VH-VL binders against q9umr5. Designs and how they scored, part 416

Target 1, 268 residues: q9umr5
Amino acid sequence: SYKPVIVVHGLFDSSYSFRHLLEYINETHPGTVVTVLDLFDGRESLRPLWEQVQGFREAVVPIMAKAPQGVHLICYSQGGLVCRALLSVMDDHNVDSFISLSSPQMGQYGDTDYLKWLFPTSMRSNLYRICYSPWGQEFSICNYWHDPHHDDLYLNASSFLALINGERDHPNATVWRKNFLRVGHLVLIGGPDDGVITPWQSSFFGFYDANETVLEMEEQLVYLRDSFGLKTLLARGAIVRCPMAGISHTAWHSNRTLYETCIEPWLS

## First folded at step 18 (VH-VL)

Design t20 (framework fv_nofazinlimab)
Fold by ESMFold2-Fast, scan of step 18:
Formats: sequence, structure tokens, C-alpha cells
Structure t20 (fold): chain C 268 residues (1-268), chain A 122 residues (1-122), chain B 112 residues (1-112)
Amino acid sequence: as target 1 above (268 residues)
Amino acid sequence: QVQLVQSGAEVKKPGSSVKVSCKASGGTFSDYAISWVRQAPGQGLEYLGYIIPLFGTADYNEKFKGRVTITADKSTSTAYMELSSLRSEDTAVYYCARDEWYPSSFRGMDVWGQGTMVTVSS
Amino acid sequence: DVVMTQSPLSLPVTLGQPASISCRSSQSLVYRDGYTYLYWFQQRPGQSPRRLIYEVSNRDSGVPDRFSGSGSGTDFTLKISRVEAEDVGVYYCMQGTHWPYTFGQGTKLEIK
């Protein structure tokens, strides 16, 4: 008997994208109940992340309640940020493995095909003008836009990422940290050939400084201050880092070698 | 079912401007992008540009940059294409079409307007 | 700009016989996200274009199953298994992978 798996998709995505992942799980862990959540699909993935967190929360509660031995989360791209918030706001989650599949955990700062499609005339250097406005914060992608050249605006305007990362104070921070720390394993997956998540080290809680030099997780203030529990999790041996080269952003959920190396070992 | 209804035929003099409308009904206007395509008499299709009404973001084929402007009014579910400095070679049927993005597929130009004939005569 | 080349440009067919139209792009149409943004449109005389196929092989709702799309990379094909009278018109391929989006020249299908 294997623990149930809950899958949360990313920006402009849906459950159909995970057909290969489901095949892999069925091959290695036959009988696993896998639920890919069909919420905030396609254009709806642009809704504010706190709205998405509320909707996904309502969907995961009955699944977790039916699995007293625990569940696993596999959260792809933007979905990894939704899952970060879920683990913090739920006082009663029973998540064993949280598998973050190429998610911009420290934010995004880069020209990607998705951004070029949405804002074709905007350069990454100017997107802060849109994203850090009240109008811009109504869009999910702006909720995790992290311009390293305007960090003061990010800290003041971010309605989502700066709060869940403890980069700005919040009344619920202590409770969110306590809830997040109940997770059994934090499995971080990402790689240099992703092509969308920029910097790719954001998937491992690394990010740009003001000179666009990447500082790794252990050099981040959120880690050093243990703002939501990363330092505590690392000390417990609960953080797994699984980088892999050669994988593009839309291939993380359909690469067999990636699955066998980084995901399969954490599905009990 | 989503339907796109365009404004009526126009006859314009060289050097003038024309503004064609495209009204969407039977769906959520902001869920889609609107593309504009033209077809000169007896010729093929040529892409002009698009707008994403949700963001007010528009982009244009470089061939028409500086002459074409695409806008949208979300309150009336209407997109507009304005072409300035008209020349005889701009005589064409102008079409609007919607682009829908759905998970695992980009459904470009799945619903088309009926077309608007724009005639530029000296 | 990406050049889309169709062949043949004129396609006389006998009613009930199969028809095949080729579309070749000057560059690969596989986008960075792994999808191939290749479309097929039909334009009947005096009508607006109608999309038949999206993303190479997906048939639109209401399009008869006698129409099928296939291909990869730079070479694509639209097939009609049994041509019917209402299939008369001009067929266009289009790429949405590279900006600006471009169409093929069109293939005129006529009953012989």
C-alpha cells in the first residue's frame, strides 16, 4: 500500500500534462492513488496565488483526511509556490514528501517565452513597473516576480512570495513556520537547462543579488534567519536536493531518468 | 458558443485611416486573445497582429508597425484594429479571430469573424 | 520570417478519392515548451477561414474524421480520406511558433 499522491500543476497547465508521470508511478508503485487537481487550469492559472491556495486547500482537505498515514505532494513550476503556501496555512496537513518540481521558490527574474507571450514588448528590467502595481498583483506570475534591482519594491508590493518566504513580517509567520515544519521531506528538483525558471537555482532557494550573482540557499537571509524553517529542516536531514542537467521546463514531468533518480525514492 | 461579429464594409481614400471592430458574444472575452488577419482579393492570408484583452497587451507584424493599432474594450467585449496611412494595396478583407490557450494545447484562431471588406480607392 | 511552403498549389481530385496536402517550414516549429504550433485552415468560396486542425494533429469539434493532420519538425501533411463536394475550397497551413506568424500560399482543392 503506498501513500496517495496529490499533483499540483503550473502556469498555463492542467492535469493532462502529467500523463507520463502517472505512468511512471503506476509502473514503480502499482496501486498508488494519484489525484491530479483540475483547478485553476489554463488562463485561470493567472489568478492571484492566494486565491489559488484557497481553492487547492478545499480540494486537498478530504484527500488528506482519508489518508491517516500521510500523503505526498508533487508540485510543478508555479504549483510549487501554491504547495509552499498550503503547507504553511494548513494547521492539520499530513504531507510526508513535498516534491517541488522546478518551482521558482525564491522568485522569477528572467525573460521567458510565457512572459514574452503575455508582455511581448516588456523587458525583464521594466516588468517591475507592471508587477509591483496593485493591478499587477492580481496576476499569479507577478506574485513571484522578484526583481533583484528593485528589492525594496518587491518587499513592499509582493502580496504573496515575500510573505510566505518570511522576507516581510506577517502576523501568522510563527504559525506558518510551525505548520511547514511538519513536512517529512522537502525534495527540490531543478536544473540549468530548464529555460524558463530564471535563475534556475531559484528551485533550490538560491537567487540573484543586486549584481545578478546567484547566492545559494545557505547565503539567503530567509535561511540564516530560519524564517519559515529551511535551516531547521536541513538540520533534521529533511531537505533533498536533486539537480539534473538536460531537462527543459515542460519535460520535468515526462523524463523517466528524472523520475527514477529524484522522485521515485520519495514515494513510500 | 462564442461568436465574433465585425463592423460593416468601408470605402476609404488613400492616406486616410480605417477602424474595424470585432464584438465577441457567448463567452468570457478576457479568456482569449484576438488576432487580426487580412486577405487581399484573390490572395492568401497575412497576419497583422494580436491583442490580449486581459492585459491590454498588443503586438504587431513588423511589416505594419507604425500603421496598425489594436485595442480592446473589455466592458463591451470589443476589439478594434485601426490601420492608418492607407494605400491601394491595403484593399482586403480584414478578419478577427480568437486565440484560446488551454492546458497542453494552444488553440490559435479557432473562431473567426465574418470579415470586413476595406476598399482603398483613389 | 519563417517561410511556409505548400504543395501542390492546385489539387484537382475525383469525388470519393483521397487528397493530400504538404506543408514545409523553413525552420523547426517545435517551440521551447515542447509543443508544435502548426494549424490547418479551410476557406470555402465566399466564407471566412475555418480551423480544421490545431497543434499538428488535433481535430476541431465538428470537423469530419475524414480530415487528419500529421508531421513533425518542418514537414506536415493534411489528408482527406474521401473527398466530398463540400470540401471544395482553399486550404492553408499556418505556424504560430515563430513571430511573426505566417501562412502557406494556400492549396485550391477542386473536384475533377
Scores: ipSAE 0.007, ipTM 0.442, lowest interface PAE 10.1, mean pLDDT 88

Design t21 (framework fv_nofazinlimab)
Fold by ESMFold2-Fast, scan of step 18:
Structure t21 (fold): chain C 268 residues (1-268), chain A 122 residues (1-122), chain B 112 residues (1-112)
Amino acid sequence: as target 1 above (268 residues)
Amino acid sequence: QVQLVQSGAEVKKPGSSVKVSCKASGGTFSDYAISWVRQAPGQGLEYLGYIIPLFGTADYNEKFKGRVTITADKSTSTAYMELSSLRSEDTAVYYCARDEYYGSSFRGMDVWGQGTMVTVSS
Amino acid sequence: DVVMTQSPLSLPVTLGQPASISCRSSQSLVYRDGYTYLYWFQQRPGQSPRRLIYEVSNRDSGVPDRFSGSGSGTDFTLKISRVEAEDVGVYYCMQGTHWPYTFGQGTKLEIK
């Protein structure tokens, strides 16, 4: 009776990361069919996001077709951006709840230990040199790299995030907005102790201005112009914001209190 | 002005490996990628792979995956291309080339090294 | 892999006359950012390749005005308005849109 749940993982992640989430869902909604997509695992998560969107689209189509009453998406970290694009490019998606777990919805500008592990010689002030190039755009993290000090380059070179956020014009923008607005609920989850997503408010469509002052969603041009439907969704009562302190980036999918507070209510 | 200088010619036996160096001078080494291309005698150009020193990441043409390894040493501004399990068909001139980009244009392989002849013979 | 096909493969030309080289790709070279990553290289005998043209039609610094590139999608052309003796060599087109990057077979330009 419960709608199926599709889970999309993040950067350098795999389906194994969600074993606790599956336990929680089974406890509260026994019988739920949960599919954790095992595409673009590990280093393959570095493939360009449009390539990942194509692959995940092929995987979700049959799942959605078998569930005429709808499905829920739980999309973690980078996976939240994949899901944003899926909801825009699919003319016939039947997603009820889109649950975004600490995803950099307005982009990433962080010089974290995680980035240092992946790219030991990188620092955030210099990534724009490579990220906003054709080879850089062949790496998923560069597809949502949003340097607030080089916004002109971000707008012109981003092959993914600037387009799906409507920050740069695209021929498909009107269709993408129409498709995205079919979603039942947009559940945004994140928090100040994440330690990876920078600024953490990116998970709630907030982001840095040129002075690195965070402006919240309602102050963004993307929201004010309703570029892909955020203002419309908020007016409809379809946006849920669930911030929680004390949770590190790798713990969003394995914290019981987070699950019970922010995820469980949207699976029915 | 960026210049790329490669190591000298090598003669190798089948089954051995070769490591060619490409030293960059001028500019900032981390501001560009280094591509590797080869050319067999009298033949055309074939792309092997690249490295982006800033990210520490490399990728390879599937044809050479498992045999080619491209690395970079930022302290010496030097990129390396190592090819293992050499066979006679690997006899070629190996080139390194710079890929520079700064937001406004793509400058793929605009500066090339002089080439390194690798001969594989028994 | 994207196949790049050049024609002609051998191009004898008289000094002062125009020359034209065609390059066709098996897939569109328009990248997702709207740019077309098609390059032209010149290789003189015994020398490293030298890039002449980037992104279809943009001439590199120091490349004479007599060289021009044009085209779109899958069909591209390199033109030399007046061939000079120093132009002898092999010309290659290359695509940087689809991985792995691939070159055409090369066109040998010879003076008659």
Scores: ipSAE 0.013, ipTM 0.519, lowest interface PAE 7.8, mean pLDDT 88

Design t22 (framework fv_nofazinlimab)
Fold by OpenDDE, second read of step 19:
Structure t22 (fold): chain C 268 residues (1-268), chain A 122 residues (1-122), chain B 112 residues (1-112)
Amino acid sequence: as target 1 above (268 residues)
Amino acid sequence: QVQLVQSGAEVKKPGSSVKVSCKASGGTFSDYAISWVRQAPGQGLEYLGYIIPLFGTADYNEKFKGRVTITADKSTSTAYMELSSLRSEDTAVYYCARDEYYPSSYRGMDVWGQGTMVTVSS
Amino acid sequence: DVVMTQSPLSLPVTLGQPASISCRSSQSLVYRDGYTYLYWFQQRPGQSPRRLIYEVSNRDSGVPDRFSGSGSGTDFTLKISRVEAEDVGVYYCMQGTHWPYTFGQGTKLEIK
């Protein structure tokens, strides 16, 4: 039998968004128990990410307990960050494959349509004034806002991303790293035509330097310092990078070719 | 010119609830937060809470122990403050104020309503 | 909660003379974003409060240049270079750095 699959949605999403993914899984892996978690749907996805992590933790614990052989996680967009944090705080998770589906794993610094919707008068160059303010971190999107021009503010004000990345010292950094390293495989999916994740390389732990030059995962301090285990995972062959062009952000979970190429191989 | 217009004076009995409205005009309602502040007669200012209408998210001064509820209707550009379990000490002028967060991070209430007097008496 | 302490509470001033109001916070008002969310408000008799200064030293539009704000950390000052009759009222400092936001007691400015 196939291992259970747990799906975590992204910003403003719900379980309905994954109807095609469910179809693909059912077709290719009949009998797979797939659970799309309907938590923090819609506007509730703007809640602080740590709150979301706690909610999702409560939901996945029973599922994991019933699956001693292990489970797979498919986590889309913002959900990918939730899942990474989830795996960092859980000392007893049994995740075989963690599939990060177009997630801003290294943060977001984009001036996209969805940002304009959330901050209609804000530009990305000034969003730090909101996101790193006393109330900005009450919004999920600000929890992973990563302004390369205000790195000090990011490091000091980010209440989520900087912590799970181990970029800011905290007492749980060692334990979280240990917990995250329990994952069998980290499957990173994303692409240049995403249009939302900015830079799109963030899905692969790439990100801007102070000159907005995109550096790869291996050039990041979090990797070089192995602050949360990326270097270790890569060394043991546990990181899979699956870039794909021609896919918009809202189509990652509804593309058959993408599924067959980047997702299905890790559901066995 | 941005203006905040509040509802009229209220007289309430102890234990009842009051709901004060604050309608914004002359600007983009969804681009700002709305704060609520009260002032008892002859006293200073006290912060109650705020809402970000765009997201519908609100936060409250814990001093009020859940008696305050702040809501907003984007379609009418109106924010509401409801205070329940009223007591005599709640007698005050209640103000709504606009908080800016762009392009500056200051949220310090640059525009104020005219105030709503709420009197709680037996 | 952060306590904001103003001094003096009563400020009688002769027309044309300068005035100074002090505001002290029980803890630093410098937020992790590097900004200091200290505000000054003026409330004339029978009117709603009006913001004069934001972030320690920035004047709002329409505020006369005779008003100035200064300070850092926990100590802040509002100065009026030459008091005019229209300046009569109560002045409040407010911190927006720490939740919940808190006001000073107010300083009542009167003309001698």
Scores: ipSAE 0.014, ipTM 0.527, lowest interface PAE 8.2, mean pLDDT 91
Fold by ESMFold2-Fast, scan of step 18:
Structure t22 (fold): chain C 268 residues (1-268), chain A 122 residues (1-122), chain B 112 residues (1-112)
Amino acid sequence: as target 1 above (268 residues)
Amino acid sequence: QVQLVQSGAEVKKPGSSVKVSCKASGGTFSDYAISWVRQAPGQGLEYLGYIIPLFGTADYNEKFKGRVTITADKSTSTAYMELSSLRSEDTAVYYCARDEYYPSSYRGMDVWGQGTMVTVSS
Amino acid sequence: DVVMTQSPLSLPVTLGQPASISCRSSQSLVYRDGYTYLYWFQQRPGQSPRRLIYEVSNRDSGVPDRFSGSGSGTDFTLKISRVEAEDVGVYYCMQGTHWPYTFGQGTKLEIK
């Protein structure tokens, strides 16, 4: 009787990370069919995001087809961006709740562990030189690198995020917006103690301006222009914002209080 | 499955350089990082640095910056550690070890080479 | 640099008895991403180091259940529930949280 749940993991992650989440769902919604997709695990999570979208699309189509009452998506970190694009490219998706779990929806600009270990001598101020090259755009992490000091380069070179956010024109933009708007609920989760997603408000469609001052969703051009439907969803009452302090990046899927407060209410 | 095989023992004069190789087999060379650690006779372990072959990026313990260079040749699945301006205090067994290049609970040198003895004497 | 202090440095143990090695760090090893990058290595005479434990308490494949790791923050312990003859060697803790990565001095385990 409960709708199936599809889980999409993040950068350098796999289905193993969601053992606690599965336990919570089974306790509160016994009988729920939960599928944690084992695609693009570990190192393969570095593949271009459009390649990942194609692969995840192939995996979710049969699941959605078998669930005429609808499905829920729980998409963690980088996986939230995959799910954003998935909902836009599928003109027949039946997603009810899209639960975005600490995902950099407006992009990433920070000297976090992932970038520090991969590019130890590079600073966040210089990563645009690598990420906005054709070679850099072959890696998922560069597909959502959003340098607020080089917005012109981001808009021109981003092969993924600028397009799905409607920040740069695309022939399919109208269809992508129509498809995305079919979602029942957009549940945004994140918090100041995440430690990886920078700025953490990116999980709520906020982001840095050129002075590194965070502007919230309602001040973003993508919202004001309603580029992919955020303003329309908010007007419907379909956007839920659930910030929580005290949770580190790898703990979002294993915190019971977070689950009970932010996730459980949206699993019908 | 992954095996690391290092080059043979070296005897070097003070002031010279040594270049130790570490050849990987079993698995994809670009899927992991290679760390270098040394151990002087009767002493403990000391971390030198690492390389991520996929990105061509390397970083070094500040103690050795300017003297150590770590490189990788993806075509031969071989990592190299070169140490210059050798002194008798550099006499040690030098190890290469496989490491995960991304943040992971599984990270931390899980497969080690057999070691290469480098003796610095006149 | 983060200093890793092991105790004892010499650990004579009667065969079949338990053994315990302590490792203390000068700074917390909990990283911003939530992981604790604390490892335990075993080095038998004349051999390369072998990883026994990763992320505080996780045993590597092939490591006997008699080995266990525990701890948090700055205080960590490696325990051997029943020492066997093959356990003779030097044990090192290592931190991978703070650059540069550092090892403890080593604890020499030997049978009395």
Scores: ipSAE 0.237, ipTM 0.684, lowest interface PAE 4.6, mean pLDDT 91

Design t23 (framework fv_nofazinlimab)
Fold by OpenDDE, second read of step 19:
Structure t23 (fold): chain C 268 residues (1-268), chain A 122 residues (1-122), chain B 112 residues (1-112)
Amino acid sequence: as target 1 above (268 residues)
Amino acid sequence: QVQLVQSGAEVKKPGSSVKVSCKASGGTFSDYAISWVRQAPGQGLEYLGYIIPLFGTADYNEKFKGRVTITADKSTSTAYMELSSLRSEDTAVYYCARDEYYPSSWRGMDVWGQGTMVTVSS
Amino acid sequence: DVVMTQSPLSLPVTLGQPASISCRSSQSLVYRDGYTYLYWFQQRPGQSPRRLIYEVSNRDSGVPDRFSGSGSGTDFTLKISRVEAEDVGVYYCMQGTHWPYTFGQGTKLEIK
């Protein structure tokens, strides 16, 4: 039998968004038990990510317990960060494949129409004033806002991304790294036509330097220092990078070709 | 039932400023954006801008060239629209409207205020 | 800015007869999320605008089923299957896909 699949949605999303993915899985892997966690939907997805991590943890623990052979995680957009944190704090998870579906794994510094609903695009350069304020980190979006021009503020004020990345020292860094390394495979999915994740390379742990030049995963300090295990995972062949062009952000979970190419191979 | 109640009519001189308020009741103020739309006498509707009180962020129609300022007070569930350097052409009924500005969950302007008449005359 | 063009601008209708209003946009209103943010508003004399339709074809709560919206891309239509006296007013289409949001000129519905 196929291992259970747990799906975690993204910002302003819900389980309904994954109806096509469920169809794909059912068709190609009949009998697979797929659980789309319907937590923190819609506006509730703005809650602090650590709160979300706790909620999702409570939901996945029973599922994992009933699946001694392991489970697969498919985590979309913001959900990918939630899942990464989840795997970092859980010392007993049994995740075989962690599929990060167009997630801002290295943070967001977007100037997109998508974010315009929350912030004017012209405010991208000033969003640090909000996100790194005493109250900014009460919002999930700010938990992974990564302003390359204000790295000091990011490192000191980011209450989520900087911690799970091990970019700021904290007492759980070693343990979190150990826990995260329990994953069988880290499947990173994203693409240049996403239009939301900015830069799109963030889905592959690439990100801007101070000049807004995109550097790849291997050039990041978190990799070089192996602060949360990326270098180790890569060395053991546990990281899969699956870029795909022509897919908008809201279509990653509803594209058959993407599913067959980047997701399905890791559900066996 | 959600209601938006706006401040009363205003008569202003050219070059002055006007500030219209919009108080929300019967719902969660922070869950929505507040849009501002105006309508000159006998004319159509024109979009001015919006604010997301939750974040205190606002955006504007560039047509107004920075003359419009939209603010919000979450503690009183009140949004404000200030228009400066008033001209006769700014004579209009100004409306606030509730708007849900969340990606893939667009249900904009489902509740409107009663409107505020602003008259600009010498 | 996206130009919204309504037709006709004046719509005299006999009670009980159907009415149709067209709205065309200067560019596609399909957003990246796949949704089309086209709205229809009704403004009765002396009243604030009221949203009738959101996202092309969805009726708001309390809107009679005699109102229907349709269309795609750049061409949209509001239909009233049977006009009633309370339907007198000005109807506006609005696009919420492209910034800044823009309205049509309005269509004045009157009873013959």
Scores: ipSAE 0.017, ipTM 0.561, lowest interface PAE 6.3, mean pLDDT 92
Fold by ESMFold2-Fast, scan of step 18:
Structure t23 (fold): chain C 268 residues (1-268), chain A 122 residues (1-122), chain B 112 residues (1-112)
Amino acid sequence: as target 1 above (268 residues)
Amino acid sequence: QVQLVQSGAEVKKPGSSVKVSCKASGGTFSDYAISWVRQAPGQGLEYLGYIIPLFGTADYNEKFKGRVTITADKSTSTAYMELSSLRSEDTAVYYCARDEYYPSSWRGMDVWGQGTMVTVSS
Amino acid sequence: DVVMTQSPLSLPVTLGQPASISCRSSQSLVYRDGYTYLYWFQQRPGQSPRRLIYEVSNRDSGVPDRFSGSGSGTDFTLKISRVEAEDVGVYYCMQGTHWPYTFGQGTKLEIK
């Protein structure tokens, strides 16, 4: 009787990372069919996000078709952006709960070990020169790079995030909004001790202004203009915010207290 | 499954330079990073630096900056480590090793080349 | 640079008996993302190093289950539950949390 759960992993990740999550679901909702998608693992997670969206779309279609009562999505880190786009491009999705585990929903602007390893001579202040080029936009990490000091470049060059957030106009915006609004619940999870997602409030649609002061979701133009439906979802009572301190980026899918508090209640 | 094959032993004079190659087979060359590690005779392991062939970016241990250069040729699936201004204490076996793009095993070098002995003597 | 200290440096063991190697770091190896980038390598005489363990306790494919890693923060242990003849060699711990990456000085395991 439980709806199937589909899990989408993050940057440089694979299905193995979700072993504990699967144990928790099996304990609390025995018999749940959980599918962790093994697509775009490791290096392939650097592929353009629109390419990843198409691949994941092909994988979720048969799962959704087998579950007329609906499905739940649990999408981790970068995977949360993939799921955001899936919900917008699919005219016929039947997603009940979309559970976003520490995903940079408004973008990323931080000097992480991942970025230093990939671009050792770059600082977060100058990565915009690479990311906002046509070449840079061929890589997932640049698709959601959001430099608050070069917002004009972000709006013009972002081939993914600015479009799915409705920050730049797109011919399909109205259809994407309509499709996204079919979701039953948008469950946002994140916290101050994540250590990777910068600012951590990006997981809750908050982000830096030009002075690197965080403005929360309700102060964002995308919310105020209801560009893809956040204001409508909030008014409908469909947005759940579940912040938790003390959890690092790689522990969101393996912390029992977090699971019981933020995830379990939404797995009907 | 990836295999790394390195060039043959070199004997160099002090002050010269050496360029060691590391050819990868199996899988796409851009699917992983290549690290370089050395081992002096009877001694432990010392990390030199790495290259990300996908981006053409490299970084080096400060101890070797200015003397070591790591490059990659994607068309031949070959990484190179060049060490200049050679000294007798640079005598060592030089290894290349791959790093997959997985955080839990990141920078952990799961597949190694056979090693290249570089001897610096006059 | 982070200093990795192994103990003992020489480890004579009897075949079939357990063996353990300690590795201590001068700084915590827990990175801000939550992972602990601690690795164990085995180098048999005349061969390249081979990775046995990644992220403290995860065995690489093909590594016998008699090898196990444990620890947290700055204190780590590699254990061999029953030493076999093929286990002779030098074992190194390595940290990948702090740049530059550094190795322990090595522990030579020998059959007595």
Scores: ipSAE 0.590, ipTM 0.844, lowest interface PAE 2.3, mean pLDDT 92

Design t24 (framework fv_nofazinlimab)
Fold by ESMFold2-Fast, scan of step 18:
Structure t24 (fold): chain C 268 residues (1-268), chain A 122 residues (1-122), chain B 112 residues (1-112)
Amino acid sequence: as target 1 above (268 residues)
Amino acid sequence: QVQLVQSGAEVKKPGSSVKVSCKASGGTFSDYAISWVRQAPGQGLEYLGYIIPLFGTADYNEKFKGRVTITADKSTSTAYMELSSLRSEDTAVYYCARDEYYPYSFKGMDVWGQGTMVTVSS
Amino acid sequence: DVVMTQSPLSLPVTLGQPASISCRSSQSLVYRDGYTYLYWFQQRPGQSPRRLIYEVSNRDSGVPDRFSGSGSGTDFTLKISRVEAEDVGVYYCMQGTHWPYTFGQGTKLEIK
């Protein structure tokens, strides 16, 4: 009856963080097979995103193969970017709902306590010096650092986000777009009180311009050019936007009201 | 000068649960992780799991997954380790220890609590 | 899991003489960042473990310079140049490179 659900965690996270989410799914959709992937847990979540994509790909292939009617993905924070890439690199994925739970889809640019803890001598204004180096690109968080004041460096140095967003050319771009467009629904979740994802509208494909004014998805070049299929998905009625205030970054997977409003309807 | 002070000894029956506390003083609680390690009488050290209070992130050695839960209360600078479904082989001294995480790897347990003896006996 | 093997398990030593403990890992302990996360701990009877050495060869503050660590990859050594009575106890190596973190079985150092 219900399609299997695959859960991909975020930065410094593990499968255990989703115990409340699993309880909610069991209550509303009893019998759903939920697999929370135990890969790149804790500090291993800092490994390059392309390496994580390869590992998660190997784990999801047998799950998808056993579910001919399709699967759902719930991908939290950094995990939402891993899932974006999975949907692009897999020629044969059968994902129905891709539920992106407060993920920085257009990147990250902010002075948060967590970022200062990881890079104590850096501010958002100078982190580009570290992140856009070859050494910095060996860390997952730098793979989606998007400094709006150094967009040329972002476009040239980002080994992950600029490529999957189609902001820089790649030989596989046409195939990646075709694969991504096979998704049934793209469910975007996020909110102003997250406190980590900056700007929070990044979870909805909005982002800062050079003056740090947020431009929404429909004003982004990646949307206007339809670089990986956002415009096509929106025209198809396949994009769902579910913003919610009052939820901090570590609470998205453990808030019942959020689950009932934004996640539950998409777990057919 | 960080100190870790643990709760007192416990005697528990098989099948029950125990919750050991580890209170940090000195330094900033959010600047480090707390690991939990146990030692059965006359035996070596065994790693249980950790928590990073800043992120609310915990992970566990597979041997104990399903039975161990590690939590932290930032307002009281206290970490907790709860072990359920206790068996006689869980009799051990349980230690908390401070770990620095920055940014790519575990820095090792440089400050340890005094230990908490948990005896599981009928 | 990475297996950490210590040798010897029992180390009787004469006061003032040198002592050496070996630790071997089943996998390389070099992490992606180029660092090797190998640690040495001392546990005196009835006391909590105390870290002596971090990242193979770095001595913790307050640890006497008679203690030294060396090694690379999968083979590591803790040396005590001149054993003193206060050195009695069990010594453990630990790896922090691969999850889950694992300890050697311990080496009991005793005075002859």
Scores: ipSAE 0.006, ipTM 0.448, lowest interface PAE 12.0, mean pLDDT 88

